VHH binders against Protein disulfide-isomerase A5 (PDIA5). Designs and how they scored, part 3

Target 1, 129 residues: Protein disulfide-isomerase A5 (PDIA5), of Homo sapiens (Human) (q14554r378to506)
Amino acid sequence: WMQNPEAPPPPEPTWEEQQTSVLHLVGDNFRETLKKKKHTLVMFYAPWCPHCKKVIPHFTATADAFKDDRKIACAAVDCVKDKNQDLCQQEAVKGYPTFHYYHYGKFAEKYDSDRTELGFTNYIRALRE
Below, E stands for the ipSAE of ESMFold2; O stands for the ipSAE of OpenDDE; V2 stands for 0.75 times the mean of E and O plus 0.25 times the DockQ between their complexes.

## First folded at step 1 (VHH)

Design c10 (framework vhh_7sr4_2; at its last look DockQ between E and O 0.34; V2 from the best seeds 0.00; counts 0 for: pae E 10.4 > 2, unsure alone 64.1 < 65, grease 27.8 > 24.2)
Fold by ESMFold2-Fast, scan of step 1:
Structure c10 (fold): chain B 129 residues (1-129), chain A 122 residues (1-122)
Amino acid sequence: as target 1 above (129 residues)
Amino acid sequence: EVKLVESGGGLVQPGGSLRLSCAASGFTFSNYDMGWYRQTPGKQRDLVADISYGGSTKYGDSVKGRFTISRDNTKNTVYLQMNSLKPEDTAVYYCAKEWGSDVLTGYSYDYWGQGTQVTVSS
């Protein structure tokens, strides 16, 4: 006869649940949060995307490197969330990951260089000049 | 600015050989997987060969044993050595750098060069 399965294990913690220095933003707070920071590098991502999974540790390390600089933020937006679909469309996100640099909340450019901690930190340091 | 510039295509007779080159700039070449794809009009782009940043290679079934992919990290160049060419190898060949996944289809996409035409005919 059939046995009921045991309760499933709890799901793996999401990037948001890992309590990193990355600012996890949603459509409701995106524009207001970015206006308060001189420099924000934003990663638009999907949790299912293998390319995003490779970059997450590098982007997290970058956020941690700048955690004490009040002028700099590294932020992430999960484009799969229902609340974020309009935001990701408005920001012209066509693939994952996409990286945008914002200056006081205003879109300045796409980041298209290396998706490594070194690449991100070099880019941000150049912006601070 | 990521740039991929293919060269080495041309017209060759069946059984001949060609070597394609892809000169890359605008990124740290040694940190990325690189590949070659090909496309004939009205058909999907098919994987010809890829090479990881660590040097591991994979080949499409139709080219195994005939084509060899290699890279030179000092020159920021990826190569495709094509031997024993067949009329069926006629296509535009594209150099690719890994990049991401498309939002609408969910398919992974890579940054592509402009392509180089390879024509195999007698």
Scores: ipSAE 0.017, ipTM 0.461, lowest interface PAE 5.6, mean pLDDT 86
Fold by OpenDDE, look of step 2:
Structure c10 (fold): chain B 129 residues (1-129), chain A 122 residues (1-122)
Amino acid sequence: as target 1 above (129 residues)
Amino acid sequence: EVKLVESGGGLVQPGGSLRLSCAASGFTFSNYDMGWYRQTPGKQRDLVADISYGGSTKYGDSVKGRFTISRDNTKNTVYLQMNSLKPEDTAVYYCAKEWGSDVLTGYSYDYWGQGTQVTVSS
């Protein structure tokens, strides 16, 4: 007559596991991927970071908004992964989230504006013009 | 140069009210989250309240319902309305520019003001 404990709900899928237009990059394909795009906005993040969690939906939406533009990409790098630690250091990531704009794979500037879909979208649109 | 200047602190009786202000300069104020922290001697700084650049607010448990954080982007100022003050609210209150999580420290701020003393005593 003892109740069988229900199994805990399955964990929510990680951002990387979700089907989005965000390019999840790692150290071995970061540069190569960026070189193929005229404009790339990269989010360096940590999954545990509350600020990152807040921004992820906005960044994802932005990526989806530009999914049909082959010259534009929104990418993300999980800096907590061991394989990405060197990359994040090389890119001078000091905190999470950090947003960098790359032009044909070359670092152009840090994005320090509104961390909303509108903010990101406006920024990318301005780059495209 | 980023600058945060707090004002409005002082001595107040229990049950009284104060309104703190933080004047910010040297950055695009409207693009950043702002927060108020407080610290007593020998203790760590604790979050009192924060407000996102979008206006979302968060409060420490001890001040919920009594304190209100707000911002005026036209004046580059963040405010803390403190009502129903208690002796336990006595502390130095600091304004902070909140940016994210530092890789090394985990802190979510990059700049602090010098602080303003709030004393609640009968």
Scores: ipSAE 0.069, ipTM 0.471, lowest interface PAE 2.1, mean pLDDT 91
Fold by ESMFold2, look of step 5:
Structure c10 (fold): chain B 129 residues (1-129), chain A 122 residues (1-122)
Amino acid sequence: as target 1 above (129 residues)
Amino acid sequence: EVKLVESGGGLVQPGGSLRLSCAASGFTFSNYDMGWYRQTPGKQRDLVADISYGGSTKYGDSVKGRFTISRDNTKNTVYLQMNSLKPEDTAVYYCAKEWGSDVLTGYSYDYWGQGTQVTVSS
């Protein structure tokens, strides 16, 4: 069982609290935010999941690589937060991490290739063609 | 498509040795943790050994000191060297690639091979 990571808090800032190019979304702003982006890759995650922890640096670096392209977002949703649980159910998230690609807010496909910076950046570059 | 193919299972006498291999394709092998699990009928799959992409290893309590997991990133293969085999080691052995954690159970589930049978008996 995964537990709520906010009790007790870590000594250092969480991924969501860090200043990165990753767009951290919640249930209230998910749909409206994605509608404004031509391409969004969303990571649904849990902060204490070992698989998620391995991917976070790669996904963060990917977001930084595309920070100057305003049509692209790399976004993350913390599914263990109460305010996000309805969203994660609606998006059929059954395991962490789960990666979805959205085109102007419309679900297009699940990303299930390499979970590395190179894998993510190659995927996004192919979408820009 | 991710593909994992186990080989090297068979029948051995107690005290014997086997080496299992798992050939992997369809992903960048060197970036992923790999593992071996085993299962007897009607029971949950148990961790045998896990090896990180950086080479750190982890073993189930019942196999420590007898089994060794290793990987060869040039051949996209993970190995399990099994020494001093006991009848209790009889099971189907599965190779696994890490995918994620299940939201309900907290266990990690990943792509699995079809398994290879290991039988230790006189």
Scores: ipSAE 0.005, ipTM 0.290, lowest interface PAE 10.4, mean pLDDT 83
ESMFold2, look of step 2: ipSAE 0.000; ipTM 0.244
ESMFold2 (binder alone), look of step 2: mean pLDDT 78; pTM 0.777
ESMFold2 (binder alone), look of step 5: mean pLDDT 78; pTM 0.773
OpenDDE, look of step 5: ipSAE 0.052; ipTM 0.451

Design c11 (framework vhh_7sr4_2)
Fold by ESMFold2-Fast, scan of step 1:
Structure c11 (fold): chain B 129 residues (1-129), chain A 124 residues (1-124)
Amino acid sequence: as target 1 above (129 residues)
Amino acid sequence: EVKLVESGGGLVQPGGSLRLSCAASGFTFSEYAMGWYRQTPGKQRDLVADIYSGGDTKYGDSVKGRFTISRDNTKNTVYLQMNSLKPEDTAVYYCATDESYVDFGSGTYYEDYWGQGTQVTVSS
């Protein structure tokens, strides 16, 4: 009966564990989920990546801004998870973060503009016009 | 089967008026936003007007104050009243469903549907 009364502090909540409007997707639900939304902007990321960490608040704010628009989704895929490695390879993710726009689940283009809430929201609004 | 059929296009002189109609079938019309778009040869389609299922409307900057979109849910029809027509309003006008229905529980999704278009020509 080994006992260790000292517990380390709980790990920081992952992005997936935070209460946000971002849709966290995995390989087994990615295709079916994207087909159900007219417009999805997907962030492919690694939790350890400093560039990803800087973008997460901006991307989250964008998702929250469009939460009531049923045509729009902001989704994220953690490419370091074993279950997502095939997906990230299939989607030609060569670095982190990578942003792809999908129209009813079909890849349309890579987003290469400003990685800010303003940049993302302007891009998404332009998809309507 | 979703069907959108436009009518009411034609030739009109500058300053004139036309009313376009779009008869819809094959879906629950009252639950969909409906829009009018236009296209000139060699250019992409642009938004003319949109009417949401709840009745709120949106207009393109070039037509605001001159065009009015409306709907009649008992007739499954959306209308575009075009007043003070200008030569630059010459285009093919398309009716479209502007709001995707998404049901995560049933696994169903609906893409936007487009009509075949109706020609509007404004010339003297």
Scores: ipSAE 0.000, ipTM 0.113, lowest interface PAE 17.5, mean pLDDT 81

Design c12 (framework vhh_7sr4_2)
Fold by ESMFold2-Fast, scan of step 1:
Structure c12 (fold): chain B 129 residues (1-129), chain A 121 residues (1-121)
Amino acid sequence: as target 1 above (129 residues)
Amino acid sequence: EVKLVESGGGLVQPGGSLRLSCAASGFTFSSYYMGWYRQTPGKQRDLVADITSGGSTKYGDSVKGRFTISRDNTKNTVYLQMNSLKPEDTAVYYCARHRGLSSPYEWFDPWGQGTQVTVSS
């Protein structure tokens, strides 16, 4: 078989399709999943948002750093999906990305510090001790 | 067990100075942001100053230019140098382990017992 050399490359996998330690949550499982984790940092995002695209590798690296800690999760919610609209409205998401910290499923605070692996990692390390 | 112990408070005249200390134990001190907060009777606790693990500082508007926060990771201690003290600085001063630059004060974990600072004319 011969490939057409002018064929466009296949679409890049979405964040949800990538095999990472980030928990991709939807309205139907959000509350139940968060209640089972002592500490969850949640990124609310839109796939089209340039600021979100820049943060995704940093947030993914953070999730991978804590993958073996059963008390900690890094989760993401795609607010563009129809099934997530009610969730993102209920969580008062006003822009993208928005980061919330939840303690056993209860909203505790908004994270507004550095959107880097170092910033996220330092924040989570402070929570786990 | 995480423990914070404040010391260095006292009675001073306006224009005087005090140095507060907070001795920390039970956690990896060098990895945490630390802060000083104060509370007057009948009011909520307010940020005085915080310091990141890397040494960057932030101050409340009422104390900028007069107070200096610092840390000594070899002694697991955070300090607050208070200069040009005013009667309105009278409060109980608390040390807290901070979760980051934007953390709400009510979720600080843990709080120390506090140290009283009184500035009288």
Scores: ipSAE 0.000, ipTM 0.107, lowest interface PAE 17.8, mean pLDDT 80

Design c2 (framework vhh_7sr4_2)
Fold by ESMFold2-Fast, scan of step 1:
Structure c2 (fold): chain B 129 residues (1-129), chain A 122 residues (1-122)
Amino acid sequence: as target 1 above (129 residues)
Amino acid sequence: EVKLVESGGGLVQPGGSLRLSCAASGSIFSDYAMGWYRQTPGKQRDLVADISSGGSTKYGDSVKGRFTISRDNTKNTVYLQMNSLKPEDTAVYYCARGYSEDFWTGYPEDYWGQGTQVTVSS
């Protein structure tokens, strides 16, 4: 016979709760963390955004690929958190996802190429000399 | 005030060994990464080895397999054991304090030792 679910399934882990090499940053530690890495690609996102959800696996795979390289970081900032609203405004984030490249903590350029693991890894590899 | 005091430099023949020491004072040593740099006249300082607060080590390609970095947190000291020394290892060696990420990214903390001269010649 027809059965109704007795309880909802547990919520999926948030990106921050997943065991990945992505550095999840907040306004309080963003600038100090970024200055310690030669190359950081930062994804500014909102957890509810469908375009962000599609990119997250690609960005995570990229971060995991570079996890052993001390010169490189892939970082993420949740712009929906109250603590991060000032940071996302200061960084001129106008939509989600937004990708910025920082060189030793200084904004260098916006990344507007393919939002795939291949696109991100090719971009980062080109930064290494 | 943070102070780093280096010792152990000197003159050695090719193929010889030296052990450098860097004693730290004025801060909590165990919370910081420590590194060894070297500088030849007319060139920028190059990172040769670092060790994280947790003991993870990394080496420059030119010294890998010949140099060993270690630390003793009870003595607030970092060491560089240099084996199979070559004339091209001749340089002033500097101890530095920072975070593990800082050394290979080029942003160490501003605390350096006075430097110790290592000369490898026949």
Scores: ipSAE 0.000, ipTM 0.087, lowest interface PAE 18.1, mean pLDDT 82

Design c3 (framework vhh_7sr4_2; at its last look DockQ between E and O 0.30; V2 from the best seeds 0.00; counts 0 for: pae E 14.3 > 2)
Fold by ESMFold2, look of step 2:
Structure c3 (fold): chain B 129 residues (1-129), chain A 120 residues (1-120)
Amino acid sequence: as target 1 above (129 residues)
Amino acid sequence: EVKLVESGGGLVQPGGSLRLSCAASGFTFSDYDMGWYRQTPGKQRDLVADITYGGSTKYGDSVKGRFTISRDNTKNTVYLQMNSLKPEDTAVYYCATSPLYEGDSYFDYWGQGTQVTVSS
């Protein structure tokens, strides 16, 4: 049951504040961090975007599916943060969500397929073959 | 300690075949891209073949259709099947791994090499 109806519930953590396998990046550490990974799928998003909110559970589940493969990262960039605005412009992000694949930190292609856990995981498995 | 040991080199006549093996230890083999390079005296090492941890392959132009790279993750071994050998294939052949931060043509762990000599 409710603890105290007069007290508001604690603020829920943002996606970035949750303990998930998603690697949340900022403009200051984006390039250096991605250079250490053979394969990174990056979600550029805005927290208020309805399309982003629908995909977040799928992308989070994808990150969990590959959490034990040290060559792979599923990363996210909040393009609304001041620290990330230059990065999102440099990466030519035109709308949200946008998904880019990076190979050892170098942009390789835009991901334009299914935005489901299965779509993401099949894509990443194909990169390993 | 990472260790790569090449074997299977030798002398062969033109048109012949050899199979090189590279036994790996000291790391999680199934997580690494593997490759074969070759070097003639006085020249840089050239990429011969590369195989990703997922099994995708890439070949140097001069060996396409003649050489086949493969891996057996249960034996921690990478192979190079070399068919239709030519005198210009004469070189020391090296087995190598790819580091996570250098993925194009650079490998951080190298074997000591095995000599392949193709002559009549």
Scores: ipSAE 0.000, ipTM 0.150, lowest interface PAE 14.3, mean pLDDT 83
Fold by OpenDDE, look of step 2:
Structure c3 (fold): chain B 129 residues (1-129), chain A 120 residues (1-120)
Amino acid sequence: as target 1 above (129 residues)
Amino acid sequence: EVKLVESGGGLVQPGGSLRLSCAASGFTFSDYDMGWYRQTPGKQRDLVADITYGGSTKYGDSVKGRFTISRDNTKNTVYLQMNSLKPEDTAVYYCATSPLYEGDSYFDYWGQGTQVTVSS
């Protein structure tokens, strides 16, 4: 009558644990990393956020598309981590996901457009021109 | 050592033309934006034109349609073709790079400048 509970499947690797071209940043290395890149698009996110989950594959694909360009970076900040809360507040993150463009580490503008691979890619291409 | 050397300046009559050159060395030229600026005594240095490493150009309002910036990555040289020169174009013209990352900081470099004088 009682079913033997199946062992739960192993947890899926987190975005940070995956081998991608996305730079996962924290408060300690955020500024130092950004200032080394001419163009950086940063995704501020929460892992539990459904909208974030939908965009993560597109953002990851975008990062991979530009992985060979040393001047370009796609970065992510997990705002749920305790160590990143101050950073997210400092960067005026009000919701998830939030996308900011940085030029040599300086905030330039908020990206509030198409949150697809094509959208991100077109935006970054325009920055290079 | 990063070095920028301007040349091609001189005296020219109104309506004349000059072509400035800036020879760059000490960094990967093709990876960086280049620009021309000009300055008169007692005034700030203003952007004349810049060209990105991708080849896109931008010009100051006063020189649009008259000046053309270009680059030759095989020669590590940026150029400024100046046509239809006016007396108000008289200034010292400087070549500059976009910021170069050195150690833990960014630095921008300038040439020594070349004098351009437009006078009848």
Scores: ipSAE 0.026, ipTM 0.480, lowest interface PAE 3.1, mean pLDDT 92
Fold by ESMFold2-Fast, scan of step 1:
Formats: sequence, structure tokens, C-alpha cells
Structure c3 (fold): chain B 129 residues (1-129), chain A 120 residues (1-120)
Amino acid sequence: as target 1 above (129 residues)
Amino acid sequence: EVKLVESGGGLVQPGGSLRLSCAASGFTFSDYDMGWYRQTPGKQRDLVADITYGGSTKYGDSVKGRFTISRDNTKNTVYLQMNSLKPEDTAVYYCATSPLYEGDSYFDYWGQGTQVTVSS
């Protein structure tokens, strides 16, 4: 029974379970966390969404690229979770994925450029102090 | 009520061109990503092309360089220009939105589909 080749494979780890530099935020800690970072790019998503799944590797690579920059964060919010529904409504999330840029916790703009590691990193590098 | 209405499908010879249109209503079109997908019998729907609310585009490997997706937010319409068509492009083509929030749930909206047949 310890080695059963007919058993289904274990479920894939969720994005939140993966060891990455992405900050996974919930309604309870969202505003406090964002206020502590000069620049935060937030991805609002649904785990089941195909449009989100294709962006996740690019967004994760971007977060990992900026992990040592104390002023930068890449954060994600799962809008399907009951505890996050109020947050996603308050932030005017109408579809998935949606990307918002926050400056010291204040909403500044909706990110509308390329959803690739290159696109995200160019955007973050262009942010002015 | 969200509605997506596709048009422009048909029969064309290999090497020909078609332009598909998808007219959208019932939501704030300019806030949503739009995409074109295709399906052949017995297979899952495959991504042909998508366009973000910001206008950035992505294409499936089999169509890049031949197909162009575009949108007109004034007309609430997304387009797929298909050039250099091949028999393997034969499929039902579907227009789709990114997920739309309805109460406590999110839903992808799909059109009825339009048939594209590439044959001599």
C-alpha cells in the first residue's frame, strides 16, 4: 500500500503553496501590507481561470526577480475565496486577471501592458521615486 | 444580459482569408480581456488569440504570423483576421470574455460559435 502505482497522482500545489516571492494577500492583511511597500503590483485572480493560469509563471518570475528590492512587492489575491470577496468588490475587480499598481498602499493605476515577465519587469523598473 | 454574437465564418480555399467579428453587449466591454478559441470534434477548445483590456495580444503557436486579433472599444467588437488559411484551421471558432463577476461567482461568457471550413 505504500507504493500503489494505480493511485491517482497527488493534486498539484496551489500557487499559494508554491515557495515563491509572491505575497499572497487576504482581505484582513491587504491594506496593512501594501502601506509598508513603496511599489506593489497586485494580481487579482481565480485559480480555475485559464487566462490567470498562463500569467502565473510570468508574474511569479517577476516577483522572484525583485525579491531583494525592499521597495518592491508583487502580490496576489484569490478572489474566489469567501474571505476575499469583499476586498475584490471594494477594489472594483470585474474580471480575471486584473492588475493594480499601488503606491504606499494607495491605488494609482490599473496595469494594462504585456502580461509577460518582460512586460511586468519593464513596468516596475520604470516606476519613478 | 451578456451577449456575444460571432459572424464572418464560412468556406474558403487553402491560402484564403476570412475576418471574424464578435459583437459584445451587456457589460463594460473596454474593462475585459477578449479571446478567440477554436474547437474540432472530440477535442478541447484551444486558444487561438487573446487581447487584454489594455490591447496586448497573445497567439497560439499554430497561428502566430498568420492571424491578427484586434478590438474596437467604440463598437464593442473584437476581430480575428485570418490569413494564409490551412485545412488544419477548420474548426468552430468561439468568442469569449474574461470572467465576469455575478454576485458571488465569476463566469466566462462564450458566443454561439461560427464555422470555418478550409477546403478545396
Scores: ipSAE 0.005, ipTM 0.376, lowest interface PAE 10.2, mean pLDDT 86
ESMFold2 (binder alone), look of step 2: mean pLDDT 80; pTM 0.805

Design c4 (framework vhh_7sr4_2)
Fold by ESMFold2-Fast, scan of step 1:
Structure c4 (fold): chain B 129 residues (1-129), chain A 121 residues (1-121)
Amino acid sequence: as target 1 above (129 residues)
Amino acid sequence: EVKLVESGGGLVQPGGSLRLSCAASGFTFSIYAMGWYRQTPGKQRDLVADINSGGSTKYGDSVKGRFTISRDNTKNTVYLQMNSLKPEDTAVYYCAADYEGSIWTESYDYWGQGTQVTVSS
């Protein structure tokens, strides 16, 4: 008998476990993956961070909006994972969330505008040459 | 470094069975669609089977009902169970990984080295 109506619900899936168009990257595949895309907006985050939790739905919606564009990616890196600590230090991540734009894998600039689907979408559309 | 390592190919008689495995490393396996393709010398690669991150499968017409694709996200491995093998199934079988953010399933991001399957009496 392990059924209890007062038991907490099962834990919610992590962002990485959700079926989305966000490309979840780790230190081992970060550089190689970014080189294949003309434009990548990367969100560096911590799962426990309240500000990160608020932006995740907006960033996910942005990734889904651009899923059919082969030249664009929205990617995320969990900086709390042991395997990602060196990567997040190398990319000069000093707080969460941090957003960086990469052009063919080369760091181009930090994104410091609105953390909304509209803000991210307008930024990506403006990268067209 | 991305790596797809295929195993399980070999020689089998008509009506026999083989199970192919593809062990993946260097990328976030769970968000990729995984597929098996085959190629005979002088011909284009054909889709054998694919499975997306959610477990939905597609099969080539010639293998439907005989082959089964499956994946194990805990082991970062995709499998192809091949039953009722025919001489026409003789080919090099390739494992492929495709980022699901793209609608072009023929544009897989990564390919394995290939494994030979020969069906002959």
Scores: ipSAE 0.000, ipTM 0.075, lowest interface PAE 19.2, mean pLDDT 82

Design c5 (framework vhh_7sr4_2)
Fold by ESMFold2-Fast, scan of step 1:
Structure c5 (fold): chain B 129 residues (1-129), chain A 122 residues (1-122)
Amino acid sequence: as target 1 above (129 residues)
Amino acid sequence: EVKLVESGGGLVQPGGSLRLSCAASGRTFSDYAMGWYRQTPGKQRDLVADIYSGGSTKYGDSVKGRFTISRDNTKNTVYLQMNSLKPEDTAVYYCAKDTPYSSGWTEYFQHWGQGTQVTVSS
């Protein structure tokens, strides 16, 4: 005799559903959005990835710190969404999280330094000069 | 909570065939893309095949025409039919949910399946 399974828990708020200064981009708007900003640091991530979960608060704090700077954006792309498949493959994302810096939409370099608010803010401040 | 269990690996002669199975537990199997990756010790992981929720498929160049991926949503299972096996196909084969679109994505393997060994030898 089977009992009914427990109802699925309500979905937890996704990073995209949080009220932050992070620009959540998809394949359809990625390139046009990046072209409009002098400096964009992009985090390519998967919601299930433990290393991504650790960095999200730091990256969010960085985005919020630069929200009033018209030349700077911090953006994120969810690479497990089917609609982002071609984008993440084209950008050569080989693991999560991956951080890329774009200058007016052109890929400039991969960010491989500290995955902390301090690390991200120091990197971005160096670009502003 | 979500668990993937691979089976069907073994020892086979060159030119032989094997069928791998991946049984998934969880609430939403039919909504997810599923795939197979393989790894030889000391080498990077290679994409073998992906199957999307709608049934479309994608294959790694080395296996096109020899391997076929399929899914059975009634059994929450994804399959890999491997034909014309070569010694170079010898690897541990892993099943993954929401497959990455490039080979070499390493972290998702830590969350999905124990792998199943395929050995092709004469």
Scores: ipSAE 0.000, ipTM 0.097, lowest interface PAE 17.5, mean pLDDT 78

Design c6 (framework vhh_7sr4_2)
Fold by ESMFold2-Fast, scan of step 1:
Structure c6 (fold): chain B 129 residues (1-129), chain A 120 residues (1-120)
Amino acid sequence: as target 1 above (129 residues)
Amino acid sequence: EVKLVESGGGLVQPGGSLRLSCAASGFTLDYYAMGWYRQTPGKQRDLVADISSGGDTKYGDSVKGRFTISRDNTKNTVYLQMNSLKPEDTAVYYCARLDYGDLEYTFDYWGQGTQVTVSS
């Protein structure tokens, strides 16, 4: 198309717009949602972050692996959205991605191990008492 | 105290040029990857350009070939040379310090931003 420049491609679908088992949470529903699950692993992210983009397929696959277990959730919070800024500050998120484990909505620890489907799934399975 | 201060923004005509500067204080630039990001009202922040501690650069698709990021570790300053400016480049431009190391690390500090407006 030498005579007419192409229109820019449509924006890629956001992670939230993809059909996955990840629970996309916002400040308004974060605490109440986590309270209802025995175990929740939360990924705090920014959509523009290259490190986050690499982890998203692994974290999504982990969520799908546990989709049928009512006690377990994998959740994500977009810290760039205005409505989530207070939440991300309260949770002491200083970089992206940051991973926190919550037990019945209470912060238990940071996840600092391998950012792979295998790493996440092994971690969650080890939480079973 | 870590601080990043942007300067060099302003009003320019389409096809014009601007040079943005980010003056860093409270840390030694030598050890960090640095980047420029931009945001328009109601939209998400976009990557403009990043530069590693070793000088490797990465650019957003919309600015590649027009913008150049550089660093001067002796002056503790990062620059963004913006050429062939277009109205769609109008945004607030932010300087960011990335986690210690290379371009793929996450940010840990932001500047206050500087407004760039491209208009006839």
Scores: ipSAE 0.000, ipTM 0.128, lowest interface PAE 17.5, mean pLDDT 82

Design c7 (framework vhh_7sr4_2)
Fold by ESMFold2-Fast, scan of step 1:
Structure c7 (fold): chain B 129 residues (1-129), chain A 121 residues (1-121)
Amino acid sequence: as target 1 above (129 residues)
Amino acid sequence: EVKLVESGGGLVQPGGSLRLSCAASGFTFSTYDMGWYRQTPGKQRDLVADITSGGYTKYGDSVKGRFTISRDNTKNTVYLQMNSLKPEDTAVYYCAAGEIDYVSTEPYDYWGQGTQVTVSS
């Protein structure tokens, strides 16, 4: 006789597969997308990284808070994808997560404050003219 | 106040050309993104073309290769050169100003009153 084990559940949806206000960017659309937004906070991440997994809900909530603001975007780049490796190297990403602020597509500074919705939203609000 | 005034619309035969102009006032034109949208009765506005403050352009699929958007920051004016016009291009054309937002259905803060373009024989 034989007992078939229960089939494993399907894999959890990736961040990109979730319906969120985060702009998921790749190497071929990164620069063109960023230059159209006055302020973009970009999270460079790896899906396997525990620190990245912890911050994703906070960053997603931040993106949703600013979704109706034409001047602001929260974007993410998966640095493990083959097509993004050159981009992440060019942007000097040395660990995950890494947060960069871009002004009209130009790198302005690295964000190194609290990795919480409150920390991200306070930072972005301070950028408003 | 911010004001956008479109001009250059009219009646033209298929295959003809028109140049639309949008004169802007009340804001620092050079720092704003500018766009042209069009609308037929009972439908939402569709993107025709836009141009960022940095000069990067995007076109709607139906007009790519036929229309050209440009801007003159010294004259506070954005232009739409329309070539090889088709009956399907008949619409009210609106000038828009703001900062482009891919999340927004209408990504512009300010809109002109519109100018009618009619393409018919």
Scores: ipSAE 0.000, ipTM 0.162, lowest interface PAE 11.9, mean pLDDT 84

